# Ledger of designs, part 21: miniprotein binders against Checkpoint protein hus1 homolog (hus1)

Target 1, 271 residues: Checkpoint protein hus1 homolog (hus1), of Dictyostelium discoideum (Social amoeba) (q54nc0)
Amino acid sequence: MKFKAKISKASILLKTVQNIMKIYNECICHITPDKLRFIIQSDFNDGMQVFCEIQRSLIFENFTIESLSDNEIQFQLDLESLRRVLQSATSNGVSDIFTNLTKVRGGPVLHFIIKSGTSGTVIFQDIPIVLLTAQQMAQINEPTLPDPLVHILLPNLKNLQKVIDKMKNISDCLKIMIAMNNRLSFEVETSSGSISTFYSGLDHPQFGDHVLSPDLQATVCVDIKKFAKVLHIHQLKPSEVVLCLYERSIIVHVVLTDIMITYYLPVLIKN
Short names: E, the ipSAE of ESMFold2; O, the ipSAE of OpenDDE; V2, 0.75 times the mean of E and O plus 0.25 times the DockQ between their complexes.

## First folded at step 7 (miniprotein)

Design sc3 (from sa8 with T8E T15V W30Q; at its last look DockQ between E and O 0.82; V2 from the best seeds 0.00; counts 0 for: pae E 9.4 > 1.5, off the site)
Fold by OpenDDE base, look of step 7:
Structure sc3 (fold): chain B 271 residues (1-271), chain A 90 residues (1-90)
Amino acid sequence: as target 1 above (271 residues)
Amino acid sequence: SEIKVTIEVDGWRIVVFVSTDEELKRLMEQVFEEIEKMGVREVEITVEADSPEDARRLAEIVAEILRRYGFDEIEIRQEGDTVHITARRK
């Protein structure tokens, strides 16, 4: 098993890691010849899941991967450790960063070499990892969901974050309503009433071959703090973000150039 | 009896329930303090009471507070136990 690469877009990778780590620190990394995937599973993080896919060519140069499992490698790692490494590489100006899979006395690690272009300083860092088998990886599947009940493009995420930040101080339960007539609303309940914000004129991306009726609408409740964590993705300046409502979950699908991130949040079931 | 007050401003809808005039006054003061910070020029308020007379009385209380916060154009429309207030400022 071999893996070696130069990280060409450390800043993009850093921003991505900084966002997904807000969901959970432990992450599964899956490297293939074409993609770099980060997966956060629900079993450990109170029901939230994240599937992040990055085109390999965006992040890695001088890329080499060899394994008995179709030249794929998967392992578990601590995102904070990865963040620290990437931060070191980006904070002191332009630097070259290299990574490879190796083994030290303590076990398998991702080894990093950071070369400063200005000072000539070389920094070496190791991140301990847990190698996963192909069989273990096969058990980690992205949920296959049917078409959503309703879906809509989110408004400006930065502005939305401000709204949600105010609402999170009022209630833990965020009511989300999507109407297929280009309308989105958020609501929280107070001791004496409710506070709502409304958006109109939002587009509906096409899912599959079916066009949903404009008369359709759906409402769900989610944990507002969890939803707020997702909204930090605005820092990556995605081109579009789609919110999908299901019976038991919501999906936030983020589209970037050569990057796709999907968040899964559970719906709060009212007893 | 419970009074329902709905405030619509700049894409926000605030719905509150009050039982006394004093509670209404305190609520409105808090809301309008925030509205002032936002620089809002138009607000719509609906007051639903258990009688036309109460609705009107409560609406007048709200209108007075609106005036204090610089809303000089106030329109009041009453429909039974419900009063609609539209307020604007330059």
Scores: ipSAE 0.040, ipTM 0.549, lowest interface PAE 1.7, mean pLDDT 89
Fold by ESMFold2, look of step 7:
Structure sc3 (fold): chain B 271 residues (1-271), chain A 90 residues (1-90)
Amino acid sequence: as target 1 above (271 residues)
Amino acid sequence: SEIKVTIEVDGWRIVVFVSTDEELKRLMEQVFEEIEKMGVREVEITVEADSPEDARRLAEIVAEILRRYGFDEIEIRQEGDTVHITARRK
């Protein structure tokens, strides 16, 4: 089993890791000839899930992967450890970053070689990993869901984050309403009233041949602190962010060049 | 009796139910302390009371607080039990 590569755009990878680790620190990393995937499923902690997919050519150069499992390698790793390696390499100006899969006395590791172009210093860092079999990986799939009840493109995420940050100091529950006539609202309730913000003129992305009636609308409640964590994704400057409401969950689809990130958040029940 | 106050500022809509003049004063002071941090120049306030006399009296309380926070362009329109206040500052 062999994996080695040069990391060509470490700053993009760092930002991606920084954002998804806000959800949970342990993840599954899946490397294929074409893609790098990060999967967070934290059924120990709250039901949030993240599926991140990055085109291999965006991140890796001089790429070699060989395995008896269709040249795929999958393992569990600590995202904080990966963040620290990438942070070290990106904060020092021009650095070459090489990585390979190897084994030390303590088990398998991701080995990193960081070569500073300015000082000539070479740093070696290892991240312990837990290898998964192809059979174990096959059991870990993104949920298959029907079409959403309602959906909408989110407004400017940086501005929305500021609004949600103010609201989370007031209540733990965020009401989200989408109307298929281009309207979106966010509301929190207090003991003496409510506070809401409204957006109009937002587009509805087309899902194949489906056209929902403009009269449709739906409202759900989610944990506001969890929703606020998702909004940090604005730091990646995505091209489109689609919010979808379902009966028991919401889904945030984040689209950018060569990267797709999907967040799953549960809908809150009264009790 | 319950007084409904709707405050629209900086893309927010705040709906609050208060029972007394002192609760209204506290609410308005809290909102305007936050407004000072935001640097906003305009606010719209709607007060719905259970009589025209109460609506007018409560609007005067709101207007006094608005002046304290530097809003000197205040327009008040009364429609029965409801008062609409639009306020601006430089």
Scores: ipSAE 0.011, ipTM 0.506, lowest interface PAE 9.4, mean pLDDT 86
ESMFold2 (binder alone), look of step 7: mean pLDDT 82; pTM 0.813

Design sc4 (from sa8 with T8E D10G G11K T15I W30R; at its last look DockQ between E and O 0.77; V2 from the best seeds 0.00; counts 0 for: pae E 10.1 > 1.5)
Fold by ESMFold2, look of step 7:
Structure sc4 (fold): chain B 271 residues (1-271), chain A 90 residues (1-90)
Amino acid sequence: as target 1 above (271 residues)
Amino acid sequence: SEIKVTIEVGKWRIIVFVSTDEELKRLMERVFEEIEKMGVREVEITVEADSPEDARRLAEIVAEILRRYGFDEIEIRQEGDTVHITARRK
């Protein structure tokens, strides 16, 4: 089993890691010939899941991968450890960063070498990992969901984050309503009433050949603290962020060039 | 916690970031295997930790590794959370 690469865009990878680690620090890293994936599953994460997919050519050069599992390698790693390595590599000046999978006395690690081209400084850093078998990886699947009840493009996320941050100081439950006539609202209940924010004129992207009636609408409740964590994704300046409502969950699809991040949050059930 | 070890040897500066004593041992041994090939007789090491106790404990680990690679003249100076080690061998 072999993985070796030069990381060509450490800054983009760092920002991606910084955002997904707000959900949970331990993740599954899945490397294939075409893609790097980061996966956060719900077992120890209050029902939240994250699936991040990055095209290999965006971040890796001099790339080699070999395994008996269709040249795929999968392992658990600590995102804070990866963040620290990437932070070291994104210092001022030119740095080359190399990584490879290797084994030391304490078990398998991702080995990193960061070289300054101008100062003779070399940084060595190992991240301990837990290798997963193909059978273990096969049980780690992105949820298969039917068509959403309703969906909408989110408004300016930085401004939305400010609104939601104020609301989370008032209530634990965020009521989200999407109407397929370009409307979206967020509501929290107080002892004396409610506080709501309304948006109109927001677009509905099409998924496949199915078009939803403009008369459709749906309302769900989610944990406001968890939803607030997702909104930090605005720091990546995504091209599109789509919110989808389902009976038991919501999905936030985040689209960037060569990167796709999907967040799954459970719907809170009353009574 | 974050542990930073800086190794200055010959014309090179090697910086190691680790989170545990176990990681420090593993990575330092790999670094010294490469230093052994260089034939260097003197090395300066700086250990930066989160507390004076951690810095001293980690410096003792580094000193043990240095002795295993034949560095028998070891000078250790501590300044709060930072320990400076100078080591020489014949």
Scores: ipSAE 0.006, ipTM 0.499, lowest interface PAE 10.1, mean pLDDT 85
Fold by OpenDDE base, look of step 7:
Structure sc4 (fold): chain B 271 residues (1-271), chain A 90 residues (1-90)
Amino acid sequence: as target 1 above (271 residues)
Amino acid sequence: SEIKVTIEVGKWRIIVFVSTDEELKRLMERVFEEIEKMGVREVEITVEADSPEDARRLAEIVAEILRRYGFDEIEIRQEGDTVHITARRK
């Protein structure tokens, strides 16, 4: 088993890691010849799942991977550790970052070498990892879901974050309603009343071959704190973010150039 | 807590961040393997720890590794939580 690469887009990787780690620190990394994937499973946290997929060519240069399992490698790692490494590389100006998989006395590690072209500084760091088998990885696959009941493009995420941040102080339960006539609403309730935010004129991305009727609508309740964590993704300046409602979950699908991030949140109440 | 070890060798400054003694040993060994290839005869090492006791302990670990790599002249100077090591070899 071999893996080595130069990290060409450390800043992008750092921003990605910084955001997904807000969901949970423990993560599974899956490296293939074509893709770099970060997976946070529900078994490790309070029901939230994250599937992040990055094109390998975006992040890694001088890339080599060899394994008995179709040249794929999967392992568990601490995202905070990875964040620290990437932060070191980006904070000291322009640096070359090299990483490789190696085995030391304490077990397998990701070894990092950060070289500053200007200061003559070289930083060595190791991140302990837990290697996973292909069999184990097969159990961690992204859920296959049917077409959502309803879906809509989210409005400006930064502004939405501000709204949700205020609402999270009122109730833990966030009521989300999507109507296929370009409408989205958020609502929190207390014993004394309710607060609602309404959006209109939002687009609906095309799913499958069928166009949903404008008369369709669905309402679910989710944990507002969990939803708030997802909204931090605005820092990556995604081109579009799709909210999908299902019977037992909601999905937030984030689209960037050569990066896709999917968040899965459980539904508390369905209306 | 994280420990910072700085190694001055020629024109290069090598910095190692570690959290455990074992990690320090592993990384230092890798560093010294590279130093050996360079034919370096003198190194200056700074160990920054959270306490004077830890600094001293870690310095001794580093010193032991230096000895294994042929550095037979080792000077250790401690300033609070920081230890400076100067090592030379023939």
Scores: ipSAE 0.229, ipTM 0.701, lowest interface PAE 1.6, mean pLDDT 90
ESMFold2 (binder alone), look of step 7: mean pLDDT 83; pTM 0.826

Design sc5 (from sa8 with T8E D10G G11N T15V; at its last look DockQ between E and O 0.43; V2 from the best seeds 0.00; counts 0 for: pae E 16.3 > 1.5, off the site)
Fold by ESMFold2, look of step 7:
Structure sc5 (fold): chain B 271 residues (1-271), chain A 90 residues (1-90)
Amino acid sequence: as target 1 above (271 residues)
Amino acid sequence: SEIKVTIEVGNWRIVVFVSTDEELKRLMEWVFEEIEKMGVREVEITVEADSPEDARRLAEIVAEILRRYGFDEIEIRQEGDTVHITARRK
């Protein structure tokens, strides 16, 4: 089993890891000839799931991967450990970062070599991993859901994050309404009323094969702190973020150049 | 809630129901703190109360808070139980 590469865009990878780790620190890393994937499953983080897919050519150069599992390698790793390696490399000015899969005294590791172009310093760091079999990986499935009830393009995420951060100080339940006539609202209950913010003129990108009637609307309630964590993705400056409502979950699709991140959050049942 | 307050800034609209002057003041502080971070220079506020006297009284409370946040161009228009406030600053 062999994996070796030079990391060409460490800053993008660092920001991606920083955002995903806000959800949960342990993830499954899946490397294929074409893609790098990070997967956080619902069993570990109170129903939230994250599926991140990065095109290999975006972040890896001099890429070699060999395995008996169709040249795919999958393992569990600690995102904080990966963040620290990437942070160190991006903080040292001009650095070359090399990584490879190897074994040390404590078992399999993801090995990193960081070479400073300015000082000549070389740093070696290992991240312990837990290898997964192809059979174990085959049991990891992104949820399959029908067409959403409603969907909409989110407004400016940085401003939205600020609004949601204020609202979370008021209540733990965020009511989200999407109307297919370009409207979106967020609402929290106060002790004597409600606070709502409304957006209009937002687009409905094509999602699936069917166009939904502009008369459709739906409302769900989610944990506001979980939703606020997803909004930190604005730090990656995504080109498009689509919010989809379902009966028992919401999905946030985040699109960047050569990166796709999908967040799944459960809908709360009011008592 | 007997008092409905609507704050509009561009395509942002906040609708809140309050029952007391203290709740109104807390709401206005929260809203203006966020508006300050956004660098907004124009806001429209609508106060709907149960009587013309209450609407006028509550509108003066809102206007006083607006002045404290630097909004010095304040237009107030009353239509029965509803007061419309347009405020601008540099």
Scores: ipSAE 0.000, ipTM 0.322, lowest interface PAE 16.3, mean pLDDT 84
Fold by OpenDDE base, look of step 7:
Structure sc5 (fold): chain B 271 residues (1-271), chain A 90 residues (1-90)
Amino acid sequence: as target 1 above (271 residues)
Amino acid sequence: SEIKVTIEVGNWRIVVFVSTDEELKRLMEWVFEEIEKMGVREVEITVEADSPEDARRLAEIVAEILRRYGFDEIEIRQEGDTVHITARRK
């Protein structure tokens, strides 16, 4: 098993890591010849899941990978550790970052070499990892869901985050309603009433193989704090973010250049 | 009896049920503190009371508070037990 690469876009990787780590610190990393994937499973984080996929060519140069499993490698790692490595590499100007899989006395690690372009300083850092088998990885798949009940393009995420930050102080339950006539609403209930925000004129990107009727609408409730965590993705300045509602979950699909991030949140079931 | 108050500001809608004048006042104070933070220049408030007299009385209370928060253009439209207040400021 071999993996070696130069990290060409450390800043992008850092921003990505900084955002997904808000969901959960422990993450599965899956490296293939074409893609770098970060997966946060529901078993770890109270039903919230993240599936992040990055084109390998965006992040890694001088890339080599060899394994008995179709030249794929998968392992579990601590995102905070990765964040620290990437932060150190990006904080003091442009540095060359190299990474490889190796083994030290303590076990398998991701080894990092950070070379300063200005000072000539070389920093070595190791991140302990847990190697996963191909069989284990096969059990870790992105959920396969049918077409959503409804879906809509989210408004400006930065602004929406401000809205949700206000609402999260009122209630833990966020009511989300999507109408296929370009309408989105958020609502929280108080002891004596409710607070709602309404958005109109939002697009409905094509999802699935059919067009939904504009008369269709659906409503679900989710944990507002979990939803708020997702909204931090605005820092990556995604081109589009699609919200999909299902009966038992919602999906937030984030689209960036050569990066896709999908968040899965459970719907709160009313008792 | 409960009074239903609806406040619309920007893309926000706040619906609250109050039972006393004091509760209404507290609600308004809270709302307008938030309005100040947002820099909103227009607000619509609907008061649904048990009688026309109560509706009008409550509307005047709201109007007074609006004035304190810089809303100098206030329009009150009454429809039976319901009063609609539109307020604007510079």
Scores: ipSAE 0.407, ipTM 0.786, lowest interface PAE 0.6, mean pLDDT 90
ESMFold2 (binder alone), look of step 7: mean pLDDT 82; pTM 0.814

Design sc6 (from sa8 with T8E T15V L27Y W30R; at its last look DockQ between E and O 0.69; V2 from the best seeds 0.00; counts 0 for: pae E 12.3 > 1.5)
Fold by OpenDDE base, look of step 7:
Structure sc6 (fold): chain B 271 residues (1-271), chain A 90 residues (1-90)
Amino acid sequence: as target 1 above (271 residues)
Amino acid sequence: SEIKVTIEVDGWRIVVFVSTDEELKRYMERVFEEIEKMGVREVEITVEADSPEDARRLAEIVAEILRRYGFDEIEIRQEGDTVHITARRK
């Protein structure tokens, strides 16, 4: 088993890590010749899941990977450690950062070499990892869901975040309604009534082979704090963010150039 | 004549190559400023020079800087052209 690479876009990777780590610190990293994937599973984080896929060519240069499992490597790591490494590489000007898989006395690690272009220093850092087998990885699958009940493009996430931040102080339950006539609403209940925010004129991306009727609408309730965490992704300035409603979950698809992030949140079921 | 200084702190290993005393001082000050921000109380430093005398001299320079940054317990162990410094702060 062999892996080595130069991280060419440390800043992008840092921003990505900083955002997904808000969901959960423990993460599975899956490296293939074509993709770098970060996976946060629901079993570990109160039902929230994250699937992040990055094109390998965007992040890694001088890339070498060899394994008995189709040249794929998968392991668990804590994102905070990775964040620290990436932060070190980006904070002091232009730095070259190299990584490789190796073993130390304590076990397998991701080894990092950070060469500062300004300070003349070289920093070595190891991140402990837990290697996973191909069989274990095969059990870690992105949920296959049918077509959503309804879906819509989210408005400006930065502004939406401000709205949700205010609402989260009122109630834990966020009511989300999507109407296929380009309408989205958020609502929280108060002791004396409700507070709602309405958006109109939002596009509906094509999902599946069927076009949903404009008269179709659906409403779900989710944990507002969990939803708020997802909205931090605005920092990556995604081109599009799609919200999908299902009976038992919502999905937020974040689309960036050569990056795709999918968040899965459970719907709060009222008894 | 290249001097190699290795600083190990909180899982990080910082290697600096210097050619002059002044350069060493500058780099050490910058490093220790960062270490201070980390709240680290123990640091290990290795100084490798071309001679035992130079290694010792350079180590003493480093030790002096460490003291300025609050490290009051300093142990110096010399092995040939290499000096090992262990510094702690209460």
Scores: ipSAE 0.028, ipTM 0.395, lowest interface PAE 4.4, mean pLDDT 88
Fold by ESMFold2, look of step 7:
Structure sc6 (fold): chain B 271 residues (1-271), chain A 90 residues (1-90)
Amino acid sequence: as target 1 above (271 residues)
Amino acid sequence: SEIKVTIEVDGWRIVVFVSTDEELKRYMERVFEEIEKMGVREVEITVEADSPEDARRLAEIVAEILRRYGFDEIEIRQEGDTVHITARRK
């Protein structure tokens, strides 16, 4: 089993790690010949799941991977540890960052070498990992996505985050309504009534050739604090963020150049 | 000649190559600024030099810096050209 690479865009990787670790600190890292994935499972964070997929060529160069499992390697790691390594590497101006899988006295590690352009500084950092077998990895499935009830492109995420942050001080339950005539609303209930924010003129991204009737609409409730965590993804400046409503979950699809992040959040069942 | 200093703290391994005492001081200050952010109370440092005299001299410089950062329990062991330092603070 062999993995080694030079990290070419540590700042993008750092921002990605910083955002997904807000959901949960332990994740599964899956490295294939063409992709790096980070996976956060629902069993550890009240039903939320995160599937992050990064094209290898975006962040790795001089890349080598070899394994008996179709040249795939998968392991559990602590995202705070990875964040610290990436933060150290990005705070010193020009640094070359090399990583490889190896074994030390305490077991398998992801080894990092950080070489400073200021001469005389080379940093070695090991992150302990827990290797997973191919059969263990096969049990970790991203849900197959049926057609959503309704879906919509989210408005400006930074502005939306400000609104949601105010609403979360009022209630724990956020009511989300999407109408397929380009409308989206968010509502919280107060002791004296409700507070709502409405958006119109938002596009519905195409899923192949299928177009839902503009008369369709759906409403669900979600944990507002968890939804607010998802909105921090605006820091990566995504190209598109699509909100999909399902019977028992919502899905947020985040699209960036060579990066795809999908958040799964359970619907709260209260009529 | 190039001197190798290895610092181990909280799963980090930091390696510094220096040629002068002033470079050692500069790099150690940079390293300890990061260690302060980690909030750790124990660090292990290994100094590998070209001679026992250089190793001892450089270890004393490191020990002085450690004291400035509040590490007041310092153990120093020398084995030839190599000095091992364990430092603690409470």
Scores: ipSAE 0.000, ipTM 0.300, lowest interface PAE 12.3, mean pLDDT 84
ESMFold2 (binder alone), look of step 7: mean pLDDT 81; pTM 0.806

Design sc7 (at its last look DockQ between E and O 0.01; V2 from the best seeds 0.00; counts 0 for: oily stretch 16-34 1.64, pae E 15.8 > 1.5, pTM E .764 < .8, other shape alone 4.071 > 2.5, off the site)
Fold by ESMFold2, look of step 7:
Structure sc7 (fold): chain B 271 residues (1-271), chain A 106 residues (1-106)
Amino acid sequence: as target 1 above (271 residues)
Amino acid sequence: SEEELKEWLKKLAKEAGVIAVTIEVDGWRIVVFVSTDEELKRLMERVFEEIEKMGVREVEITVEADSPEDARRLAEIVAEILRRYGFDEIEIRQEGDTVHITARRK
């Protein structure tokens, strides 16, 4: 099996890694001829999941991949280690970054060579990995869910993050309401009542001919600290972010040029 | 400049809890960053496999860490690897959090 490439957009990759690692540090990296995926799905992650998909051509050039599993390679890695490598590459001015999969007596590693374009300095870094079989990878599936109860485009995420950051200091639970007449609200309970913020005029994405009645609305509660972690994705300046409510979970779809990130967050039960 | 690189390596070691190892050989400068002794051993083995291909007789190595004890311990790991690759003339000098190693072989 072979993987080698030159990384052309290290800054975008670094920001992506920095944001998804806020959810959990251990992830599965899945490399195919067309895509690089990062998958966070862990029993000890309170039900939060992240599926990140990046088009190969955005971040890799001089790309080679060969394996007996349809030229796909999958492995577990530590995101902090990857962040450190990418940070080194983006901190040294203009650098050429090369990576390849290799096997040494200590096991498989993802090898990095960072060459400075303005000095004679070459940096070597390795990340130990755990290779996964195709059978193991088949057990790692993005959940299949029915149509959401309601959905809406989120407002400016940077501003929303500031609001949610203040609310999280008040309560652990965030009540989210979406009405299909372009309204969204967030509410937290205080000792003397509640604090709510309301948004109107927000669009509802449409796929095909299915249009939900404007009279539909739904409300769920989620862990506010976890929701706040998702909002840091504003640092990638996504083109649109869709919030979907389900009975037992919420899903946040984040769309960027050549990058799609999907967050799954469980709904809290209140009696 | 060399002064800027040296300052950057010391700053990184202090602030990020990583160890910086600089290897100078045959006009090349190889910098590795590690957080653990096992990472150091792994990367140094890979580096020395490449150095064997170069056929060089001398290498200079600088280990920069957050403490003198860590720098000394990690430098001893590097020295052991040097001996395995035939470098039998090893000179080690410590200056606080920094250890300098010069190694030669015939």
Scores: ipSAE 0.000, ipTM 0.283, lowest interface PAE 15.8, mean pLDDT 82
Fold by OpenDDE base, look of step 7:
Structure sc7 (fold): chain B 271 residues (1-271), chain A 106 residues (1-106)
Amino acid sequence: as target 1 above (271 residues)
Amino acid sequence: SEEELKEWLKKLAKEAGVIAVTIEVDGWRIVVFVSTDEELKRLMERVFEEIEKMGVREVEITVEADSPEDARRLAEIVAEILRRYGFDEIEIRQEGDTVHITARRK
């Protein structure tokens, strides 16, 4: 098993890591010839799941991977550790970052070499990892869901984040309503009533081959804190963010250039 | 607080270049962000449909726009819709680029 690469877009990777780590620190990294995937599973994070896919060519240069399992490598790592490495590489000007899989006394590690372009210093850093088998990885699948009940393009995420940040102090339950006539609303209940924010004129990205009726609408409740964490993704300046409602879950699909991030949140069932 | 949230939302609307319409009714605070008159009409109609279902007799609406003229224009639009939904007592108070509407119905 061999893996080595130069990290060409450390800043993008850093931002990505900084965002997904808000969900959970433990992450599965899956490296293939074509993609770099970060996966946070529900077993670890109170029902939240994150599936992040990055085109390998965006992040890695001089890429070499060799594995008996179709040249794929998967391992568990601590995102904070990765963040620190990437932060170090980006904070002191332009740096070359190299990474490879190796072994030290403590076991397998992701080894990093950070070469400063200005000071000439070289920083070495190891991140302990837990190697996973292909079989284990096969059990880690992104949920396959049917077409959503309703879906909509989210408004400006930065602004929305601010709104939600205020609302989260009022209630833990966020009521989300999407109407397929370009309308989205958020509501929190208070002791005296409710606070609602309405958006209109939002687009509906096409899902599948059929267009949902404009008369369709759906409402769900989710944990507002969990939802708030997702909204931090605005820092990556995604081109589009789609909110999909299902009966038992919501999906936030983030589209970036050569990056896709999908957040899975459970719906709070009011019994 | 709810009031702080309201004020903050207004600020956000201004920063976003949209008009914020706040509706307060029976402890409910509804903030609508609109960019066009037509959008305002559509959203207000929806809101008032819900208000009607609630049997609310009094509503307070604040319209904040980029100019006093726009605020007034938008307030008139809102007032017209209110009338259509049975609010026969409407008071409009303008403070700069903000208009406050108090509407009551029997």
Scores: ipSAE 0.015, ipTM 0.202, lowest interface PAE 8.3, mean pLDDT 86
ESMFold2 (binder alone), look of step 7: mean pLDDT 70; pTM 0.655

